VHH binders against a8e7c5r167to518. Designs and how they scored, part 3

Target 1, 352 residues: a8e7c5r167to518
Amino acid sequence: YKIFMDSDSFYYSLTYDLTNTVQRQGELGKSDQPLWKRVDDRFFWNKHMIKDLVDLQAPQVDFWVIPIIQGFVQVEELVVNYNESSDEERSSPETPLQEPTCVDDIHPRFTVALISRRSRHRAGMRYKRRGVDTDGHVANYVETEQLIHVHSHTLSFVQTRGSVPVFWSQAGYRYNPRPRIEKGERETMPYFASHFEKEVETYKKLVIINLVDQNGREKIIGDAYLKQVLLYNNPNLTYVSFDFHEHCRGMKFENVQTLTDAIYDIITDMRWAWVDQAGVICQQEGIFRVNCMDCLDRTNVVQAAIARVIMEQQLKKLGVMPPEQPLPLKCYRIYQVMWANNGDTISRQYAG

## First folded at step 21 (VHH)

Design j6
Fold by OpenDDE, fold request of step 22:
Structure j6 (fold): chain B 352 residues (1-352), chain A 124 residues (1-124)
Amino acid sequence: as target 1 above (352 residues)
Amino acid sequence: QVQLVESGGGLVQPGGSLRLSCAASGFTFSYDSSYAMGWFRQAPGQGLEAVAYISSSGSTIYYADSVKGRFTISRDNSKNTLYLQMNSLRAEDTAVYYCARVRTYPSGYIFQYWGQGTLVTVSS
């Protein structure tokens, strides 16, 4: 599928629906309907721009309207090779450049794609847009899909990020202004419920991963979030707390493994979407909704860590990776760059 | 459908006693040993506080320092019910008490199921 980039933030395809996940596309089935009529409305960024065209009710409109997403897309082809010495050791001048033997035919290959879709609702910069609105939409809502393609097999794993769905603000010119709750618990309840009712309808089960600090200035927002979760009292919600700053201070992102280990069974039970030529093999049974205050760097690190666990499981199931080995170092490095690029792009879109 | 229902809350004088119950339906307490059952409370204007945990087997029990020696957590797996005996109640024990299925780990906790809460008011 040919994906076009209009800018660092906008993506479209003439042949592929970038607004829907592999799983949703399967559910919609084969249709002769134009792409813009099959889209997930949340991620149809240019919907407002085509309103006048749609109002013309001209048959030609179906051929002219292409759905555009705001977000991030990157595709990489990876080779599973465990014999590649870390490039750091090759910097010794004395090892003759062994001609890259066309190793291309011996090692398994797979394609990985990362697609992030930003909601068109509550668009704006982070200092102006926080929390939930009266329609149940949250600031910085992004659906991120990791795709793996091997031969005729396509596997998908989807996560979401979004602001804490209470009424709160963080206004000020200071580097780290104190967050404030803008509305009381009772007033917030129906809007919180509205948000999660839609989420549950869409994704069936949600595992909330709240990365908000349990101490300090952020605590008030974390407490408000947990309180609303308790009040809403939906059995399809699981709430996970992880104090990211306490455990990952000094850029110790490896400590995120403490979280992934703690929720390993939950990750495994969630499964993923898997389709081949014969049809649907399995479906993703829920979704991780990850948040911090801004839903940027910390959120991106945690999403990447969860997605890596899934990716390794997927590749092992496909027989692309051996069961007792981690992802090859070269693959891991490329993978980390992809997620970093994703995080940076989303950050630019939200932070301004 | 999974449900937890708390009961036993009410108004009590300082020094008095209450017994809270939490009845679970739709799941069994002993199904997953990685989860404990616990009581949490939220006082007005305060955050959620852990009061007590009990493991699936009942062999491991945790109490907050503020309630040690006064509160007793117990479970009856045959009845799928969790209890909290509260003695020598104080004004600072006033809160909404929640029952929850909880897993703790070094960097946080996991809530899977919880109830609507029951109000305990300690007032003279």
Scores: ipSAE 0.903, ipTM 0.963, lowest interface PAE 0.4, mean pLDDT 92
Fold by OpenDDE, look of step 21:
Structure j6 (fold): chain B 352 residues (1-352), chain A 124 residues (1-124)
Amino acid sequence: as target 1 above (352 residues)
Amino acid sequence: QVQLVESGGGLVQPGGSLRLSCAASGFTFSYDSSYAMGWFRQAPGQGLEAVAYISSSGSTIYYADSVKGRFTISRDNSKNTLYLQMNSLRAEDTAVYYCARVRTYPSGYIFQYWGQGTLVTVSS
C-alpha cells in the first residue's frame, strides 16, 4: 500500500484504510463499498469537509472522497542481527551500501509500522480541551497501532490514549495550573458510562493504566477517575495505577519495566491480531487505555514499553528472534526513535 | 458473570461492631494466587482508602494504620467469601466499603472485580 503525507499530521492512502486496524479490517471482510463508507468514523478527520459532496449522493463522489487521518505514520525495515557493533565504528564513508539482495540475507528481517489515529471528536489544544463531553467523547483520543510484517504474516497490537473521562479543566498556559473538577460525581456517571460502553463495545475488554500522580495537584483527577470506575463496575474493566513521576523521576524511564513486569500476565493474555494468507490466526482480546493528565510524554513512554514487550513476544513466536534474547540494540534504537517521533508529532498536534 | 456482593453494612453507634461479608461469584478466590482480596473504603469527600487485604493463601495480611487492632480481615475460599470484622467503630470509619480483587506491586496496584459497596455509618 502507498501512504501519502500532506503534512506532518495528515495521512491518506488510495489503497489502504488507515482508519481501521488490521483486526477491524478482517472483521469487516471484503466489501465492494467505497473506502469512505468502510472507515472508522472516529478517525475520519475530513468527514465534515466532504459533507456537501456526500450529500449529493452522486456515484462519482465515491471516487473523489479519500479518507484522511490526523496522526502519525512511520514504517521501518529492521534486521535482526546480534553481532552488529554499535554504528559508532562504521564511520568509514567508503563502503558502498551493498543493496541487500533479498535472497541471501543470513539475518531475519521484518517490517514495523506505527500508526496513530487521532479522533476527530474534541480535537484541540491540550490546555483548552480536557475530560469527557455529553456525547461520551474524551479530549485528544488517539488509537495507536503497531504493525509487524514478516513474509505473509501481519501482526497488530493496538493501544489507546485519551483524557480522563470526567468533567475537568485546567486553566492557564503558564504554570502547571491546578486541575479542577467541573461536575459532581453523580452528574458525571452517565457520561462516564457512555464513554466506556462504547469502548467495551469496540475493544471487548479494557485495561486502564492511569499514570496520574497519586499525590499533589493531580490527585483530585486520579481520585475522580477511580471513583467513576468503581461506580460503573464493569467486569470488562481492569484498573491499573502507576505513579510515573514517583518511579521515573529524573528521566528514569527504565523504571517503567516495573509496570510491564507487574502486568506481564495481562499483556500476554491480551494477545494481538495475527493474520496470514490462510486467515486469522489470533485476535487481540482487549486493549490498554493509557492516560496521564495531558496524555503526552508519560503516556507515550508507557505505551512504547508495553508495545515493546508485545513486539518481542511476536517476533519470538514468529521465530525471528531467539526465545531468550532481547531485541537487538540496533532494532531497539530504531524502535525508540519511532515511538519518540510518534510522541512528538502527537504533542505538536495537541498544541495546535 | 463475575460479581462481588458486599453485605453487613448499616448504622452503628460509636464503640459498636459490624461484620461485613463479600460473596464472590463467577470466579474462584484460589484460581490466581497473584491476587489478594481486600476491603477499601471511601468516606464522603475523600479518596479511596485501602482498609485491609489478604493474600490467596492468607499468609500475608495488610491493615491500614487507622484500623489496625480494631478490624480483622478473613476469607473462606470454600465459600468464595471475604469478611471484615469491625470492632470499636469510630465516626471516622463512616464510609462506603468496597470489596475488591487486588494485586499490589512496588509502583502501584491492579483492581480486578469489585462490588457495589456497602454503607457503614457510625453515629451516636
Scores: ipSAE 0.877, ipTM 0.956, lowest interface PAE 0.4, mean pLDDT 91
Fold by ESMFold2, look of step 21:
Structure j6 (fold): chain B 352 residues (1-352), chain A 124 residues (1-124)
Amino acid sequence: as target 1 above (352 residues)
Amino acid sequence: QVQLVESGGGLVQPGGSLRLSCAASGFTFSYDSSYAMGWFRQAPGQGLEAVAYISSSGSTIYYADSVKGRFTISRDNSKNTLYLQMNSLRAEDTAVYYCARVRTYPSGYIFQYWGQGTLVTVSS
């Protein structure tokens, strides 16, 4: 029932509110209200058009206003099949093997979807600006929701990304310019707090995953982030650092497993949203907020790795995957392409 | 609900001593043995430095080379309180000291809870 427009990376649906996660939609409940009255304001890209239409005082204008997001949507149907070769090319017929042979064409199937919603705030800052502004909004803020659908079950796992919420820049004429801090600790604190106050109100608990290099040119940004986190001192925040470049050189993304292993208990305790015909079975208990310097490639790789851990737990709990095997290779390959497309789309939108 | 409160900071002369305390509420030190309790400090204009930490069981204790032999970390589980005894203080020990609940791993670290900090100034 999802309908989307993929002309300029803007998406809409006539029947589904793309601005809200499965969990937020469950919290809102059923309503006869038009979609635009129930949206998540952060991701409602055509909001200003509403004010123009209301000023006209036209009857029933509400059903003509459909919420639009900027971001990414991809949906794939996957088959859990561990037999990579054809069953029809099995042993020679001259040997009497009379056991009935069942063809496994009835392998379990599930739908996976990615929905990324870019914040409309700071939309006019396409020059790859960094950090937080005086309204507490950060550059390149994206909420990414990974959905699993099988039979009557809808499962959802949500992550966010966004620039380090301090005042900083990295622009200049040098080939490799050093980033710089633009405001001091005390001056930054109110705006840092403004950002995280909104995040805690929305998601309740946050696990910050800071991928900024702990040495070299990026260190000043990572140190500034940690300073503000310590000063903010909110027990609903957990701060995780991971030195991505020291562990993932040569595009060896398997080394991201050192991070997911170290936080495996935190991932498991985060849970996910689970809805079926009877209603809400469980909810996600917080959010991972992941960043690197620009919140693009490194962030996308880590988010994909965390979401994979959750997806395998979800599929195993539903009995779609056996408990001691990884995702089938074909499924994993499609999964990687979906997340790569997500990353590419977010990157193009950030660059303008 | 969860809170760490440092106390015991102040002005002291070089060669002097101070004892920092960190009262914890809302959790027990022994819950989730993958976390340790520790003291971290930040001098003016510097990044955060790990000073010492003690494992959940108390069996593992680490000290930074800059403080080894002069500082002692300890805890009293009955009071849910972490301590740092600082002896033979030097001007370079001047910093804000933070109490924190942490987990370390080869590729990074995790801060779960921390305090507001207490200032230690070592000056003649």
Scores: ipSAE 0.660, ipTM 0.848, lowest interface PAE 0.9, mean pLDDT 81

## First folded at step 24 (VHH)

Design n1
Fold by ESMFold2, fold request of step 26:
Structure n1 (fold): chain B 352 residues (1-352), chain A 124 residues (1-124)
Amino acid sequence: as target 1 above (352 residues)
Amino acid sequence: QVQLVESGGGLVQPGGSLRLSCAASGFTFSYDSSYALGWFRQAPGQGLEAVAYISSSGSTIYYEDSVKGRFTISRDNSKNTLYLQMNSLRAEDTAVYYCATVRTYPSGYIFRYWGQGTLVTVSS
């Protein structure tokens, strides 16, 4: 799959549909249709720039319409090596007998890719940066897919982030302004429901992970979210609260382990998408929806931690990684950098 | 058809009593021992407040300080029902009461299933 970048924010491929997860592509099936006819509309960034051409559905223009996403793509090849050496092999201090001229690398290799796709709804400077709108769309909505590729196996784990879907703002002359609820609880209910009806239709089950502080200035937003979740009362939703700022200062992954340990069974039951030459082996059973106030740094750290748990389960099931060990330090460092780059890119796109 | 249904709410004078019930269908309360059963309430204009919860074994019970000695939580696993006996009711107990399955951990909590709520009004 070939991925092209323009201005470090926009990505397209001539042969691969970047708007759809591995799982959604499997659900669509095989087709000789142009890429743009199969896209996930939420992430079809250039739709309105070429709307007249798309609406015509003329066969001759189909191959000139290339879907573009706004987001992030990074691909890395990793090697499972527990020797704690640098990327350079150390030689023996002495000169042993001549060994074969060709020594094969026996360490397992796998490819990790991270694809974040930003919703075209509420993109850009003209939209409010917080909460839900009257169409049921939320600010800073991003779907992030973590892909593993080994031999003929493709594995995928997907998460979403998005603003708390109530009507709220956070503006003022202070450095840390107090957030404000803009509409009443009853007035908000149909728009909250509209948003989550679409989410449940798409992902079937959601595990909400709310990272806003349980005390202090953020509490009003966290309480509003929980109340709307309770009023919506959909058994396909699970609500998880985690007080990030009391436990995870300095953006350290080990501080997030309290959360991943507490929900480990939920993570395991979520599973992942797995496709090989024989077809679909299994599918992801829902999605984690993660938020903080702006869905940036805290959200990115938690998503990385959840995705790491899944990746280790995937690699162990494929026999790429031994069952009793964590990732090698080198692999983990590259993984952290990939997720840091993802967070930085999403942050720049959000800030404008 | 997973569902929790609260009942037993209504209008009561100060000093009176009510008994709330929460019946589960589509699952059993003892299905996952990591979840406790709890009552939560929200008064008008206020956030959600824990009232009481009871562990899966029944050996650990928590009451919010404002209701200790007045409210009693209990569960009947054979009837798949949670109860809250509320005595010596006060005006500040006026709220919508929710039944929920909850897991707590040092940094937060998890709600898995909850009901629609039942209104309790305490007034003269």
Scores: ipSAE 0.763, ipTM 0.897, lowest interface PAE 0.6, mean pLDDT 82
Fold by ESMFold2, look of step 24:
Structure n1 (fold): chain B 352 residues (1-352), chain A 124 residues (1-124)
Amino acid sequence: as target 1 above (352 residues)
Amino acid sequence: QVQLVESGGGLVQPGGSLRLSCAASGFTFSYDSSYALGWFRQAPGQGLEAVAYISSSGSTIYYEDSVKGRFTISRDNSKNTLYLQMNSLRAEDTAVYYCATVRTYPSGYIFRYWGQGTLVTVSS
């Protein structure tokens, strides 16, 4: 039995390690080692194909081993222009003396990139892969990095998503099958702990954002998650619930602001990775781990909203945006499309 | 290290009383006035249930309907301790009781710190 894989879902670079965040790249430092020796194993999709070549121990082979990720990459250049329509009208009068060639060169520009890295562990089709396995890996685990580049500054904000790390299923081909818990609370505890021990080791502090509905069919999964979080009792975890469907019905994603307002201090304290010519200026102090039932649409909307708050803070601190203005509408529209493309791509990869 | 420790649980007959305590170490309860203190419980075969919570100032107090008039929540910020006085105990109050710091907002809530729980058994 074969699974369809296309080349637009897989990404590589000859010189840049796509498996690592800007922050992890900085922690590794400079090295003359080949890229594959420095990768984040979670996202090294061609590992087993390459292992036989590495076992030959021929130094020339190291140059040909190129790490491949499954995920999403999009890069956009944006212009901060609050009066573009007015500038266009003033630039085309009936009596122009000369071309206004300098107008667009005075508006600040920045680059936004979005990189999503899907974990190779517990990868698989949506209804076959839910929750955690006995190795502590969860279904549909994706690390998403939002990058901002301005002049010599590179800024990075990272979030993760992943299935609720309990043993559960939503089996069947019915219209809307009911989810069910497959293992008891006590039996689940060591595997839940195994997952979060790895997460805390990697990211140090986690803010869990659970978007599972607090009423109805999803309640059993949301309740199981909260119980395991409380039983695990790790002070490096913060647990946030948000009833997405209760407050965002009809795809009114503007209501997500209720969540970002409520956790605005937590978002601000998370900070971001910042690197320039002088080196590392600061680092991200943990991570948001966001989930809904399948970690697709709801998760993507919330992650975009959190990342927007951070991006505006970053741009204002760099002087690219004025302190009292939101993003220009055109910038925000492009931002929304980038995150929509991210969500669509992750959805296709998870759905089979 | 940061932790919350519940104490005061045990066996008690129906109609009896217990006083639960929750002591914080590694932080103070006044660390963030946006967080209230709360008691939650889990009975055998049932999910986690909110029992009561009290705001940072002590001016706002909420009780679950089944415990109103029988349980009293209080806090002593100078001792870094939260209390739950439980009177007129019933068999259905049998549960593991947890304390936590909690923030609520219209669409959800936030748990920041919580304890390991203390067992309360109400039996004849």
Scores: ipSAE 0.756, ipTM 0.883, lowest interface PAE 0.5, mean pLDDT 82
Fold by ESMFold2, last read:
Structure n1 (fold): chain B 352 residues (1-352), chain A 124 residues (1-124)
Amino acid sequence: as target 1 above (352 residues)
Amino acid sequence: QVQLVESGGGLVQPGGSLRLSCAASGFTFSYDSSYALGWFRQAPGQGLEAVAYISSSGSTIYYEDSVKGRFTISRDNSKNTLYLQMNSLRAEDTAVYYCATVRTYPSGYIFRYWGQGTLVTVSS
């Protein structure tokens, strides 16, 4: 899988459909069709900019139409090495430095990639960046895919984020903004249901992880979400509440493990997409839909924590990582930077 | 299809009694030991409040302070049914009552399956 990276916000590939997850590409199968004819419409950013060319339906234009996503792509090659002492290996400046040929011979390697795809819907709604709209689309909707590639194996784990899908606002002076509910439950239900019907059609099962504070200013939004979820009453939904600020005050992100421990069985049962030379080995059995008020920092921390649990399971199952040890420290530090870059990029795109 | 159905709600005078039932279909309450069974309620315009829950073994029971001594939760695994006996009802107990399979932990909770609710109105 070769991804051509040419932008800090916009990404394309001549040979890979960046709009679709590994799982969705497996469902489409092999095809000679041009990329733009098989894209996920939600993430086809340049659709309207090239509509006149697409509407021609002439075969010649197909090679000029390249799907672009707005989002984030980062790819890193990592080495599983629990004895990383670069400082010790560089302690002898008088010793001739040769390429360290032995390190690559004994340590497993894997590629990790992070792809975030921002929905093209609700673009240009600068002053209405909260909640659901009358088409069932939510603000700040991003699909994030974490990929692992080892030998001939490609593994994929996907999560989504998006605003609480009720009608609400939190506008005004930034000093102390108070959120407001704009519509009642009965009036909201058709649009809430429209949103989740599309989500269930796409992902089959959803585990909602609501990070909105259960007390204080955010309570009104959290209560509205839970009420609407209960009234919707879809057995394909699971609802998880986590009080992020009560457990992660002072940026003590190690406390997010309280959540991942509590849902560890749900994470494990979610599985992931796995393909190799023989085809599709297994598929992800749903999706985590994570939100806080703006779906930025808190959401990014929780998604990174969930994806880390999955990555360690994937690497251990492939034999790349020993079953009794955590991720090597250098790998984890690079992982943290990748997810921090993802969060920063989503935040810039949300603000703009 | 998986479904929980609450019943037994209605209008009752203060000091009266009701018994709520929650019947499950499409799954067995005891099959998923990782979840307890609970009753939750929501008064008009208010947030969701836990009322009571009972562990998968039946050995651990929790009641919200406002209902202790008045409400009794029980389960009948052979009938795949959860019950809430509500005595000495007060106006403050007026709410829609939901049955749910629930897991609690210090930082939050998880709802897996729930019903559409049954209305309890306590008034003269």
Scores: ipSAE 0.749, ipTM 0.890, lowest interface PAE 0.6, mean pLDDT 82

